VHH binders against Protein STRICTOSIDINE SYNTHASE-LIKE 2 (SSL2). Designs and how they scored, part 42

Target 1, 353 residues: Protein STRICTOSIDINE SYNTHASE-LIKE 2 (SSL2), of Arabidopsis thaliana (Mouse-ear cress) (q9slg8)
Amino acid sequence: EGPKHGGESMLTVQIPDFRLIPTTGALGPESFVFDFFGDGPYTGLSDGRIVKWLANESRWIDFAVTTSAREGCEGPHEHQRTEHVCGRPLGLAFDKSTGDLYIADAYMGLLKVGPTGGVATQVLPRELNEALRFTNSLDINPRTGVVYFTDSSSVYQRRNYIGAMMSGDKTGRLMKYDNTKQVTTLLSNLAFVNGVALSQNGDYLLVVETAMCRILRYWLNETSVKSQSHDNYEIFAEGLPGFPDNIKRSPRGGFWVGLNTKHSKLTKFAMSNAWLGRAALGLPVDWMKVHSVWARYNGNGMAVRLSEDSGVILEVFEGKNENKWISISEVEEKDGTLWVGSVNTPFAGMYKI
Short names: E, the ipSAE of ESMFold2; O, the ipSAE of OpenDDE; V2, 0.75 times the mean of E and O plus 0.25 times the DockQ between their complexes.

## First folded at step 25 (VHH; framework vhh_ozoralizumab_d1)

Design l4 (from i3 with S100K; at its last look DockQ between E and O 0.71; V2 from the best seeds 0.70)
Fold by ESMFold2, look of step 25:
Order: C-alpha cells, then structure tokens, then sequence
Structure l4 (fold): chain B 353 residues (1-353), chain A 122 residues (1-122)
C-alpha cells in the first residue's frame, strides 16, 4: 500500500500514548492553566493543593492551598471524604493585570492567591461566597478583568454530584464578577453547569451543561443578540458523545471539551427517563461508589475539539492507555502540547501533537 | 532570530516622565500584539500594557492607567512606552514582549531582552 498515514477521514481520531506525569500524594489534576508568561501548568488536586510544573526540573512544586487548615488533608486517604474541609480546586484562571490566580473551589467558593502562591482568600463578600455550593469553573477576560464563573448546583455539593445528575437538578448558574464588586447572574436554571470559556475575541461565552450533554453560547453584548430561542443564548453544540466537563480555547482555533464519561445505551436510556434516577435516589445506595466501580471497568475517557464558528467536531481524542483513563476532564493545549486532566487519576497526561 | 532591545531607562524624580523604546527584529512586527512588562526589585514579572498589531487597541492595568501610554511605529519596527507622573513604585526593569500568537490577547508574552532600568527616586 501507499503511505501508511494517508487516506484518513476529514475528522482526525487520536488514540495517543500519553506521557504520564504522576501527581505527588493526591489525585485529580482536573484542570490546567499557564500564566501569561507561559510558565506552568498549574493544577488543583484532590487534597486542596494547587501545584505548579517546573518544566526545567520535571517536577511539581506546591504553589497554593485553598484552606489554611491542612491537618489531615494530605497523604494516602480517601480525599473525597475530606474535600469539604481541605477544599477541592477545580477551575483556575489568571488575571493578567495583577498576576493573581483565581480559583473555583468546589467547597470554598471563588478564591484568589497572589502570583507567589500561599493560602488563597475569598474574592466575593462573605454572604455571596457562602451561597456558592458547587463552584466549578471560571474564565477571565484579560483586557477587562471580568471574571465569569459557574456554580453547578445550589442543592448538590460535589461529593454528591451523581445525585445532581440523577435528580434532574436545574439549579446551576452562570455568573460574572466585575469592577462593581458584585455578582451578576447571567444565566440560571442550568442542568449541572460545568466549564465556561470566553471566545477568542471576548464577545461570547461557551457554557457546558453536563446533564444535558450540550454547550450553550451566551452573547455578552445584548445589542448583538442573534438567538431567537432565548434572550442572550443559543445552543452551540448538542448530542455530544459523552458528558462534557471543562471547555478550553485551542490556540489552533476552536475549543477542547473533556468528556468525563462516554455515552452507553444505559446512560442514554437514563437521560431520557429522569424519573428513574429520582426514584433510585430514594434507595439506600451509595450511587457515587456504584458509578466509581462501573467506570473502572468501563472507563473510556474522551475529548473533542469543536469549531469556534459552528460547534462541529473537528478532532476526536480518546485517551485509553492500559485502562488508566476512566475519564477526561480537560485538554489544555500549549505550544503543540496537550495537557490532559482527569478528576480521578494520580497523574496528568502530556502529549505532543 | 527574534530580538527585542529595550532602551530609554534612567533615573527620574517622582512626578517625572520617561519614554521607553523597544527595537524589534526577526519577525513581522505588525502581525503581533506587543506588551510592556516590568520587574520590580525582588518581585516577579508584572504586565504593564498591551497594544494590538495595528496599534488601534491598547490595554492597561489600573496601576498605570491614565499615566502610561503604549504606542508603536510599524514602519520603524519600534514599540514605545510613555510614562508620566512616575512614582517610586514604578521602579523596575522594563521589558518589551512579543505575543506568542499573532494579534490576539489569549497568547503568552515572550520576554527576550535585557530590559531597561527605570529608577524613580528623589
């Protein structure tokens, strides 16, 4: 035959051998960010630490924590049981003007820490921050400093996110925090809202609704509203092949979306029959554990890159590596390298495209 | 080979003015947004200003807004920073930086030169 790499379809499918980079003493390097000087990446871990990669030394260093009370947080225990005390940093973004790292911590709310690290502090006034029950993701406009962030549920905390999925909960919110130092709700009644990303030119947000397996586009300038389905938003992508998690801009154009769990016939059936999930929640069953066990044997992490203009899938990325990738939460692309995250692995993935 | 050469630094009294220049070579200058970045003694890098490739859009943090003005001359491949109403806390080594990605604010800043020292002191 001719060239072994020729004849591929227009859609690129990748099944890569990642370089696996262990995280020290914790799980779940779920999200990655580089500072505006290209250093990092930084990632949050299951024990409430935020660590920074030193590329020249090929190691992680401790950078920040989301709570000052560290006793019992680190070490070889089930970090899920201590997240509400130790914190669980999920979303990360730098503010270009100050160099501060902003943190969406699932339990501690919207936090920030200076460019030299340390103990993160609350960004919002106490009462507003305490209303955040499941702070998940954020992005910051580097020119205006406006912080956009998500609260996945006002009812279910992260430690019971399967309950949010099974119950049909629609208490998720997309919000902003700007120079008025107040929180503005941009969109409410979202079903497990997750990742958020600004567009390349800053004129819209993409917002993930995990429980609906779709991504919404929210226009930031009301005078340019294009959607007839709602005041300021429209469906950007739907019918995704799995449950979307984080969304990040690609420097090659478009957006990477991590898909925590690929759809199966069971998940598709469950999504179309939400009453079954509500009924099952009445049983004395640890559904988080059930899902964890099931995912271990059916783990199938996936990510897609979507076109910025149309939301169609341009690339499909499936990260099975000897049954090590139960889920993929995020793909962060920098300088031809993909950093791949998961909520439940003791390592990050690194792949040169 | 991308080169960025900063000049124009010096000693100036509080309230004074200074104009920095950055000579750029080794790339198509007007395709890229350019930045000024500074490093105060014992501190990390701090972003100071950005200008688009065309020169039509400029951005500043609150710490310098209204006092500093970024500009560029694309015919001369030169970036400028006009600094007015200088304060002791503006004392730093100033660097110009090329955006990694052409004409976008989502890129990373490449700091390459030795910089130019600005000292604001009585």
Amino acid sequence: as target 1 above (353 residues)
Amino acid sequence: EVQLVESGGGLVQPGGSLRLSCAASGFTFDDYAMNWVRQAPGKGLEWVSEISGSGGDTTYPDSVKGRFTISRDNAKNTLYLQMNSLRPEDTAVYYCAKEKYSDTFWGYMDVRGQGTLVTVSS
Scores: ipSAE 0.579, ipTM 0.844, lowest interface PAE 1.9, mean pLDDT 85
Fold by OpenDDE, look of step 25:
Structure l4 (fold): chain B 353 residues (1-353), chain A 122 residues (1-122)
Amino acid sequence: as target 1 above (353 residues)
Amino acid sequence: EVQLVESGGGLVQPGGSLRLSCAASGFTFDDYAMNWVRQAPGKGLEWVSEISGSGGDTTYPDSVKGRFTISRDNAKNTLYLQMNSLRPEDTAVYYCAKEKYSDTFWGYMDVRGQGTLVTVSS
């Protein structure tokens, strides 16, 4: 059993100074990444763009796209309707050796683009890429160049992620892509796997299993047969106060985990009874819309920094009063600043700590 | 204040050799891994080499592996890059760069010098 976080003393980070950084024309700066030279952050948006933050100019610039088919992708419309054409970059990581930006796109699969940006290209052969249904997150070993990435579902696409959650889908996978251009499944049968992060020393992966509200630790032993075992995992953290989304290393140690929604008695009950979800899916109800509406009124996003060794909550980030987040997908910490991202906000948050 | 000053750049013919130096000051030199990075005209920054604080471990991208050698003299607070078998595609401004954290697996860099120009041309 992983560490339970109930009743533990938590440090609440009260951040007085913050900036809301608009993402003009699109929503959902869900993930952030800095390059190895300290520039950025980069983030993916709902219209399929990847944008780069220019710190000296305090503005975003276009950096890359995940498809050349851009007609109808930009402008004030419901981007969810076109995301299967326009792309939806969700996960970003740099390769130190090449400077390439790797992209986990929910629809386009695993892609990369050079350090100058442009149109990203698929990394995997067509056959393998087509097997990806909901590519979500990735991280790259800076020493070996091995790419670890998640596919949240083999059945559901991003635009129907609530259905995946409600149905009790367990077709998510953790995979690796190495220099031999082979894809290996490390873990399977995951319930809406989401964020993935390498440890501080590269010894293990943490993988967020959103539907189970837990984080798994997968020990990396590339020289051992155990590295190929689907059972080579343990629970790193469980009993989190909300639905975890992305996970990022903190330079202060440990990992930031974004929590999209705090748990309620109702959500706990629903999650414990998958048959209810399935039954509900049979109703002529747009549950994505219902969830969106509900989140607007009842959403309470937060983030937690977990200890590196035991997964204990060290810090809690939560907006107060008028600055409350509906949801938090990711927190990226750099140089005393927290970048806070959400899948459903037209802005990023920048907090000085 | 951390200062890094590169030198040794110049014009060289294809197949030629060049040795770059970087003088470091303002921090405990041997506590940090050091890197060489380069930027070709119209291109982004590219990592070229890394050396651990002690100098015992070195890493290279495939693009320069076997041709470039990174080294350091901790007593002199100096980083070196020996470049052999130079190619036109090696033309770039070369920077020495300090890693942000001591003994890091990831190798994030925080400070780099003004750079020295290396031109490989016939």
Scores: ipSAE 0.808, ipTM 0.915, lowest interface PAE 0.6, mean pLDDT 91
ESMFold2 (binder alone), look of step 25: mean pLDDT 83; pTM 0.837

Design l5 (from i3 with G56S; at its last look DockQ between E and O 0.66; V2 from the best seeds 0.70)
Fold by ESMFold2, look of step 25:
Structure l5 (fold): chain B 353 residues (1-353), chain A 122 residues (1-122)
Amino acid sequence: as target 1 above (353 residues)
Amino acid sequence: EVQLVESGGGLVQPGGSLRLSCAASGFTFDDYAMNWVRQAPGKGLEWVSEISGSGSDTTYPDSVKGRFTISRDNAKNTLYLQMNSLRPEDTAVYYCAKESYSDTFWGYMDVRGQGTLVTVSS
């Protein structure tokens, strides 16, 4: 009998068989959001579409696209080759006051679309949006409407993300956008910055540094002792058993973190010797392909739920049997159901706890 | 067995006032933030206001800020919306909604009642 539905125990391990929910015509439902009326989830796909789950009909419908020019975007081709034209929506968040869906698109920047869907439009002025090279994740304070978002690298686009992981690139940024229509950089010099999540009371952000396998806490207000520190941030969690991707609040407290690849002796060695990654990038090797083959053979995705206060692992979630090969980018928890995201699978995972 | 019953709607002239009520039962009222939500004819649901479980914190979108006031009486399990300076665009069916989780603003609005119609016209 798995973890208690209405409560948490110290370190709960779940090894479920996910229910697999196919996506139509595309891959990579890697992040999920529900609107503030509980409908959805919504997820971005490899062809630039955002789709919405209709629970009463058990099917996905097209909701939005991140580019207006759709020629050649959909269909059975290799979508990674067209992401720079078609868009690749990653992070999603709703603004409570307008019902608008905000989108972190890896190529198109920070976008939004109204509650009825359609073609998303740029949130930032063109010049500011064009400075975003790899927009990855966002979260929105439902009381203030402030948008917090990440740009994983100013050097490497998503198509070349292994370069960001191997090169020692530290051009990632955590930023905010508010009613002044300006972008404020909160943290810079981040190594493949990825997921971002507001705390339950809105006084700090958790920010994933994928390449450093750690999560930082950035204090937003001068309210707590930590928000008054000399360097407005601290290490929230480190030494995670894999490379963290997205981070999402759990309604049971704490934060779910997707770990797309567990550590091996090779990855631990590479992280301790960053110069080897730069040297390896100089070789005539397709490192994206090497990684994809390695991940297939070492299917070992997992997710953890971290304590809100201390960042200690409270739960471990891993697939088993045919599901253990799934790389996990995110867990979105709603009403006792875990929605499980993955970057390159033709399905979403669903598990009732 | 959560039940939410809205009342107090009616026809008012522009610039007029109305007070809506929502009777709540089937849950511990004080533990949850409460919301007002409205739906104009042919449009989707729109968030109107939120009040914390204790009643100490309130929030409003710009469209109603300064004109509408949310309040609650936890002894009577009742939520209120005082609407002043009403405009024709405020015409809608108004619903109260329970926050899905206790002591948070990150949950979802649970809209259950039949609503109460507010019509603002001359």
Scores: ipSAE 0.611, ipTM 0.866, lowest interface PAE 1.9, mean pLDDT 86
Fold by OpenDDE, look of step 25:
Structure l5 (fold): chain B 353 residues (1-353), chain A 122 residues (1-122)
Amino acid sequence: as target 1 above (353 residues)
Amino acid sequence: EVQLVESGGGLVQPGGSLRLSCAASGFTFDDYAMNWVRQAPGKGLEWVSEISGSGSDTTYPDSVKGRFTISRDNAKNTLYLQMNSLRPEDTAVYYCAKESYSDTFWGYMDVRGQGTLVTVSS
């Protein structure tokens, strides 16, 4: 059993300096990545764009898109309605050797684009890419170039992710793409797998299983048959205070985990009784809308930095008062700054620590 | 202040050789892995080579593997790049780059020099 976080002493990070950075025209900067040269961050938006932050100019510029079909993608409309056409980049990672940006797009699958940006192209053959239903997160080994990525569900698309959660769907997968251009499934039967991150030294993967509110550790041994086993995992962290989303390495050690919503007695009860969710799905209710409304009023996003070895909570990030987050998908730390992203906000947060 | 100063660039014919140098100051040189990166006209930055703080480990992308050799003299706070069998596609401004953190697996870089131009042309 992984470490439980109940009653543990936690350091609350007090952040005096905060900048709200608007993402003009779109929502959901939920993932951030810096290139290996220190530029960025880059982030994906609800209209299918990937934008780059210019630190010296304090503005976003367009960097890439995940489809050439851009008609009707931009502008003031509900981007959720067009995300299957326009794309929804969720996960981003750079390949150090080529400078390419790899993209986990919820609808377009696994893509990459060159260091100068533009229209991304699919990495996988059509047959393999079509098997992806909800590509969500990825990370790349900087030494080997191996891409690890997640598919949250083989049944549900991103726009119906609440349905996936409520139904108790366990069709999520952790996969590997290597230089032989082969895809290998490392873990299957995951309940809404989400974020994935390589360890500080590349020895293991942490993978977030959102619906189970836990993080799994998968030890990487490329020379061992065990690395191909679906059972080669352990619980890294459980009993998290909310629904975990993305996971990122901290340069100070450990991992930042965004938590979309704090647990309530009701959510705990619901999660423990999957039949209730399934029953609820049978009702003529738009649960995505219900959830969005609920999140606006009751959402309480937070982030935790977990220790590298034991997965204990070292730090807690939580907005206070007027700076409270409805949800937090990801925290990216660089050079004494935390970049905070959320799927639900038209802005990113920048905190100096 | 961290300073990196590249030298040794110039015009060379295809198949030729060139040796670049980078003088480092303002930090404990041997505590950090160092990199060479390059930028060709109209292209983005490309990683070219990495060497560990001790100099014991070197890594290269496939594009330069077998042709380029990175080395360092920690006593002189100097980084080197020996480039052999140069090709027109190697034409670029070459930068010396310091890794952000000591002894890291990931190799993020934070500071680059002003660069030195290498032109490979017949």
Scores: ipSAE 0.822, ipTM 0.922, lowest interface PAE 0.6, mean pLDDT 91
ESMFold2 (binder alone), look of step 25: mean pLDDT 82; pTM 0.831

Design l6 (from i3 with S102G; at its last read DockQ between E and O 0.88; V2 from the best seeds 0.83)
Fold by ESMFold2, last read:
Parts: structure tokens; sequence; C-alpha cells
Structure l6 (fold): chain B 353 residues (1-353), chain A 122 residues (1-122)
């Protein structure tokens, strides 16, 4: 393996000690979590299943599903067409005190399932849960049990995420759920809000705005100066080289951020001209298909590890040549291993660093 | 080699008390948060308490809060759990566990010892 650098430098490196681990029967291991005993990872797939990796046996097992009606969900069909009935689990987090797995399912809302798996059940009252149209990510404070989660849009569901990007939608929300059994909105008017992560000390959240290519810092337990005259947040990182997705703490400090693809001239133009995107949505064109074709030719996924203090890039993960990723949603680091995910690959990546 | 040796378990009647000990070796003890976990017969591991490296910060789930007290003696590399007002549901094998990533609450609990059996019955 080549030399690695931290601090102020960016390093282009190939990591030769890796495995691509197939996800049987489905696509899109988009996010990973380990339980608090080090087992896993767990990941959600395109058919509504959550699977668990058994490291000792080198295989995935079925752990949970996000809906009880499974007819037509598995098998050889285009799972994107059935996500809204079968569910699409995205963000995952464990509650330390109960061992329950909490799930941000794009269509089914905020769910949980016990440590032995099975059919996930709603966490929120039905009315509040059904108001979630694009539940994307969550994180849980293991000492307090407070759940922080995101709804990417109140208008656009995941199956039309290109519409959320093209329209300039700003209906995303960051929320919390705690022992009071109530949902509190912490931030609103977010542009395609995506990943969320607590800081090492639990004193702030980092929140990804995919459509703005930036990351916000939201201070917890701030009740006065910063919040009285404006929203309780600041810009943590901006001008990212691609569209950020999930954000996860690194055990070596800082945060890994998946970047679905690097910017192109077309994407930069589209971001500057949201009015044109809205107009284009009125045309009889399947923009999801147009994007999917374009991405397969031009996709260039990467991930960055940001400094916890300053938000500057410390490390870059980017495959080149035969190791290139079309898209990266997340990097989960555990014990010197990077678990790399994507929304549309039939495998997870496992890289030794 | 990281080694954790639990002791102090036994048979006690409901309402009674026990004090568990965990002797640690093979790592710099006070650099790590420490945990107690338990496993009831036929069930999985359950987190019971956590203490920071310095001993200044402790946390408990609702099931044991107010009844159990975690403590540590960094000079003796020893972790303790004082269990009061014991109930039959507390019957389990108790393990101490080292936090995987240091003095943090974001890692995983590394269970290595044989544990010590606590039986709460009349």
Amino acid sequence: as target 1 above (353 residues)
Amino acid sequence: EVQLVESGGGLVQPGGSLRLSCAASGFTFDDYAMNWVRQAPGKGLEWVSEISGSGGDTTYPDSVKGRFTISRDNAKNTLYLQMNSLRPEDTAVYYCAKESYGDTFWGYMDVRGQGTLVTVSS
C-alpha cells in the first residue's frame, strides 16, 4: 500500500488490500452500522431488507424488513419501482440501552426492530410518522438515547430525488425524538438534508445539505445567544467537490463524508440555475432515467475525512482505474477497515487502511 | 494481551446487595472508558453501566439507575459494580468490558472475561 498523509494535504492513493462483498438478491448497501458489541455491519438493501454480516462465516444473513407484506419485493425485478411499497431502509443506528436498531426508511418513516430482528415497527405516532416523506438518516446519543433524524423533503419522495435537486426544494428538516415521546424540529428549510452525525462529545450535530454541497454545525444545549436572533447553526464545511450524502464519525477523529459524484460543468450550471431546473421538470422527460444513464457514463464517487475542529479535508478516498466507484454514499470506519457503500451497487466495499 | 477477570458474584436474596470486581491487565487502564454488561440465561448481552477513564462521568440505563453504582480504582486497575436492591430480573452472568476506542462512548464494548454469576433468588 502507498504512503498516507494527514493534516493539510490531500492524498491520491490506491488501497490494494480490499474486498468487494456481494449483497445477494438486492442492491444498494448505502449505510452501515455495527452494534455496540462490535458485530455487523448491518445494512439496508433495495428490496426493503436489512442484512447483517457474519464475519466468522463470511456471509450476509437476513435480519429485518421494514414492511410485513413481502410479496413481490424480492427477486429479479427493478427494485426502484417497488421501494414505495417494500420500503427502502437508509440510515441505521443502535440504541445502546435496549439493543434496538432504529431505521430511517425513506418511505416507511422512523422505525425500530429488536436485537433479534424481524419486522420493524413505527417509533412515532402514525400521524407524525406519515408526515415523513423522505426519511434519510439518523444518529442516536448512546448515553441519552435521543434520536436525531432527517427528512430530506416534505414534497419529494426518494423515487423522485432528481426532482428535489432540480426544483430547489428547501423543505428538509432536522428533528429529534426523546423520552418525552415528542418530535422536535431543530432546523427547517434545509435543501435536500441528508446525513446527520453527533460530535464526539455530543455537543453538536453535523448535518449534510446535499443540494448546497455543504455541511452545517448545529449546537446542542445552546439556548441563548446564537439561537435568539437566528437559527442555531453555522457552516462547518462548504464548497465540497461533490454531492455529499452520509456523514459518519471516524475513530481516528473527524468525520467521513460520502460524495455521490464529483462535480461536472453540467452539475455546476444546474446548481446555479434552479429556475431552469423547475422549468425542465415541466417537460415530458423522465429525468430519473436521464440521470441514471448520464451517471453510469460519468459517475465518479469519492469520500473525504474532515477535521472535527475546522472541517478541512484530511484524507481522500477515491478509487482510480479498476478501483473506481461510480457513486459513494458512506464510509464507515471500524478497526482499521473502511466499509464503503453506494445506493446502487450489488456489493459493499471493505478496504484495509 | 488484554485480560479482564470478573469476581464477586454469588447467590443473594431479593433486596440484597453485591459488589462485583473486575481486574484489568494488558492495557493502560485509565485511558479507557469501562463498562459492565450482563447476560441473563437464554438472552443476549445487555449494557448495564459505563464509567469514563478518570471515573468522573458515569451512565446507567433506566433498568438499574439508582440501584447500581459503577466505580474504578485506577491505581489498582480495578473496576467495580455495587449492586443494591437486587431483583430476580438482575440474575445474569456479569462481564466487564473495555471500550474499544479509548475514553469515548462511540466505540464498542469488548467483552473478554468469563464473567461472574449473580443469582437473585429466595
Scores: ipSAE 0.729, ipTM 0.904, lowest interface PAE 1.0, mean pLDDT 87
Fold by OpenDDE, fold request of step 26:
Structure l6 (fold): chain B 353 residues (1-353), chain A 122 residues (1-122)
Amino acid sequence: as target 1 above (353 residues)
Amino acid sequence: EVQLVESGGGLVQPGGSLRLSCAASGFTFDDYAMNWVRQAPGKGLEWVSEISGSGGDTTYPDSVKGRFTISRDNAKNTLYLQMNSLRPEDTAVYYCAKESYGDTFWGYMDVRGQGTLVTVSS
C-alpha cells in the first residue's frame, strides 16, 4: 500500500540553510509550540524540562517542569530510568484565553502551567475512572477552549512503548476535556495513538495511529452521530512511508507529519505479521534497548506535508547525506522556518524554507 | 508595511463604557482575523477578543465575556472594541493585533499597534 500520491509533483524541500540547535543535557525535543504572540518555540525534553527558545539570544531557557521532585532528573544519565519520577512532557499547547501552557506528560497526565512558567499543576486527577497511562499529544481549540488529547495505551507506559507496538496493543484513546472539567472519550481501541491536531478550520480532528501507520479523521460536528460513537471514524491518510508520530498544521495549508522510521522491507514484514511481535515479547530481551541501538544505526526519519481534506502528500522533508535524521517526531512551521524535532536527538533542527 | 493604530483610550469610572478603535493599513484587512489584547501594569499580555475576517465569528475570554464586544468595518479597515461595565482590573494598555496566517483561528498575533491606555478608576 503506497502513499497516496496526488498528481501534484512531490516537492522535495531542498533546504540549504539549516541550524542544529543543541538541547544540552537532554534529548528528545519531540514537540514544538509557539505562544499566541509568536514567542518560542517551547519544547519538552527527556529530563522532564520544558524549555523556551529565545530567538534574539539564540539559547534555550528553562520554562517549566511537570513535577517538583527534580532530584536526580538532570545531568548525563539515562533519563528513561527516571522519567516516571521526573516527568516526560510530550505534547504542548497554549490556551489563548488564559495564556496557560497545557502539557501532555507521559506519566503525569494532563497538566498546565501559567505563562511565566514554573511547576505545572494537574488538570485532571490521577484517580480517573480511566486512568491516563501514556498521555501523549494534545491540541486546544482557541475559540472554545476544548482540549483534545491522546492516551497511547492503558497498559503500557512510555518507557515500554516498543512493547506496546510489538504486542499489538489497541487500548489507545482520543479524549476531550471541556470547560465543565469533564473528560469524554471520543475514540477508543486505537493502536498506539500519538499526535492530534485540529483541522485548518476546526471542523475535524486528525489523529495519528502510529502502529497502523495511518491518520484518522474525526468530525467535530455536535449534531453528528459520530460524536457519540467510539468507532465512528474515517481514514484520512494511510500507507505512509514510515511510522507517523506528531501532526501539526502548516500555515501554507495542510499538515506536517513526522515519521520516526522510514519503512523498510523488514518493518513492513513485521507489520504484516503481528504474531512475530507477540512472540518476540516472550523472549528475555530488552526490546527498548534493542530498538534504541538499531535506531542509531538504521534509523531514517522523514516528514511529509499532507494536503487539507484529502491527505495527499504535498511535500517531503528529508535530511541529505550526513545530515539525515535518525527519527522525526514533529515539524512545526512558522514564518518560513521549519522546526524539526526528534525523540532521539540531543538537538532541534531549524530549517529555512 | 502593516500598520495598526489604536485610539479611544482614556480615564473612565467603574461601571462606565468606552469604545476603542483600530485603524489598519498595509494589508488586506478582511483577509485576516483580528484581535484585541491588553497589558496591565506589571502583568503580561492578555488576549481580550477575536473576530474573524468576515466578522461572523467572535470569541472572548471569560474575563470580558458579556461586557466587551468586538466588531469590524471592513470597508473602513477599522476594528472596534466596545467595553461596557468596566472594572478597575480592566485598566491596561489595549492593543490591536493582527492574526499571522490570515482568517484562521490558530496561529499567532504577528503585529500589534502602539496601544491605547484605558484607566478605570474612581
Scores: ipSAE 0.895, ipTM 0.957, lowest interface PAE 0.5, mean pLDDT 92
ESMFold2, look of step 25: ipSAE 0.708; ipTM 0.899
ESMFold2 (binder alone), look of step 25: mean pLDDT 82; pTM 0.832
OpenDDE, look of step 25: ipSAE 0.809; ipTM 0.914
ESMFold2, fold request of step 26: ipSAE 0.695, 0.695, 0.688; ipTM 0.894, 0.894, 0.891
ESMFold2 (binder alone), fold request of step 26: mean pLDDT 83, 83, 81; pTM 0.838, 0.842, 0.830
OpenDDE, fold request of step 26: ipSAE 0.879, 0.883; ipTM 0.948, 0.949
ESMFold2, last read: ipSAE 0.704, 0.686; ipTM 0.896, 0.890
ESMFold2 (binder alone), last read: mean pLDDT 83, 82, 83; pTM 0.841, 0.833, 0.838
OpenDDE, last read: ipSAE 0.890, 0.886, 0.882; ipTM 0.954, 0.951, 0.949

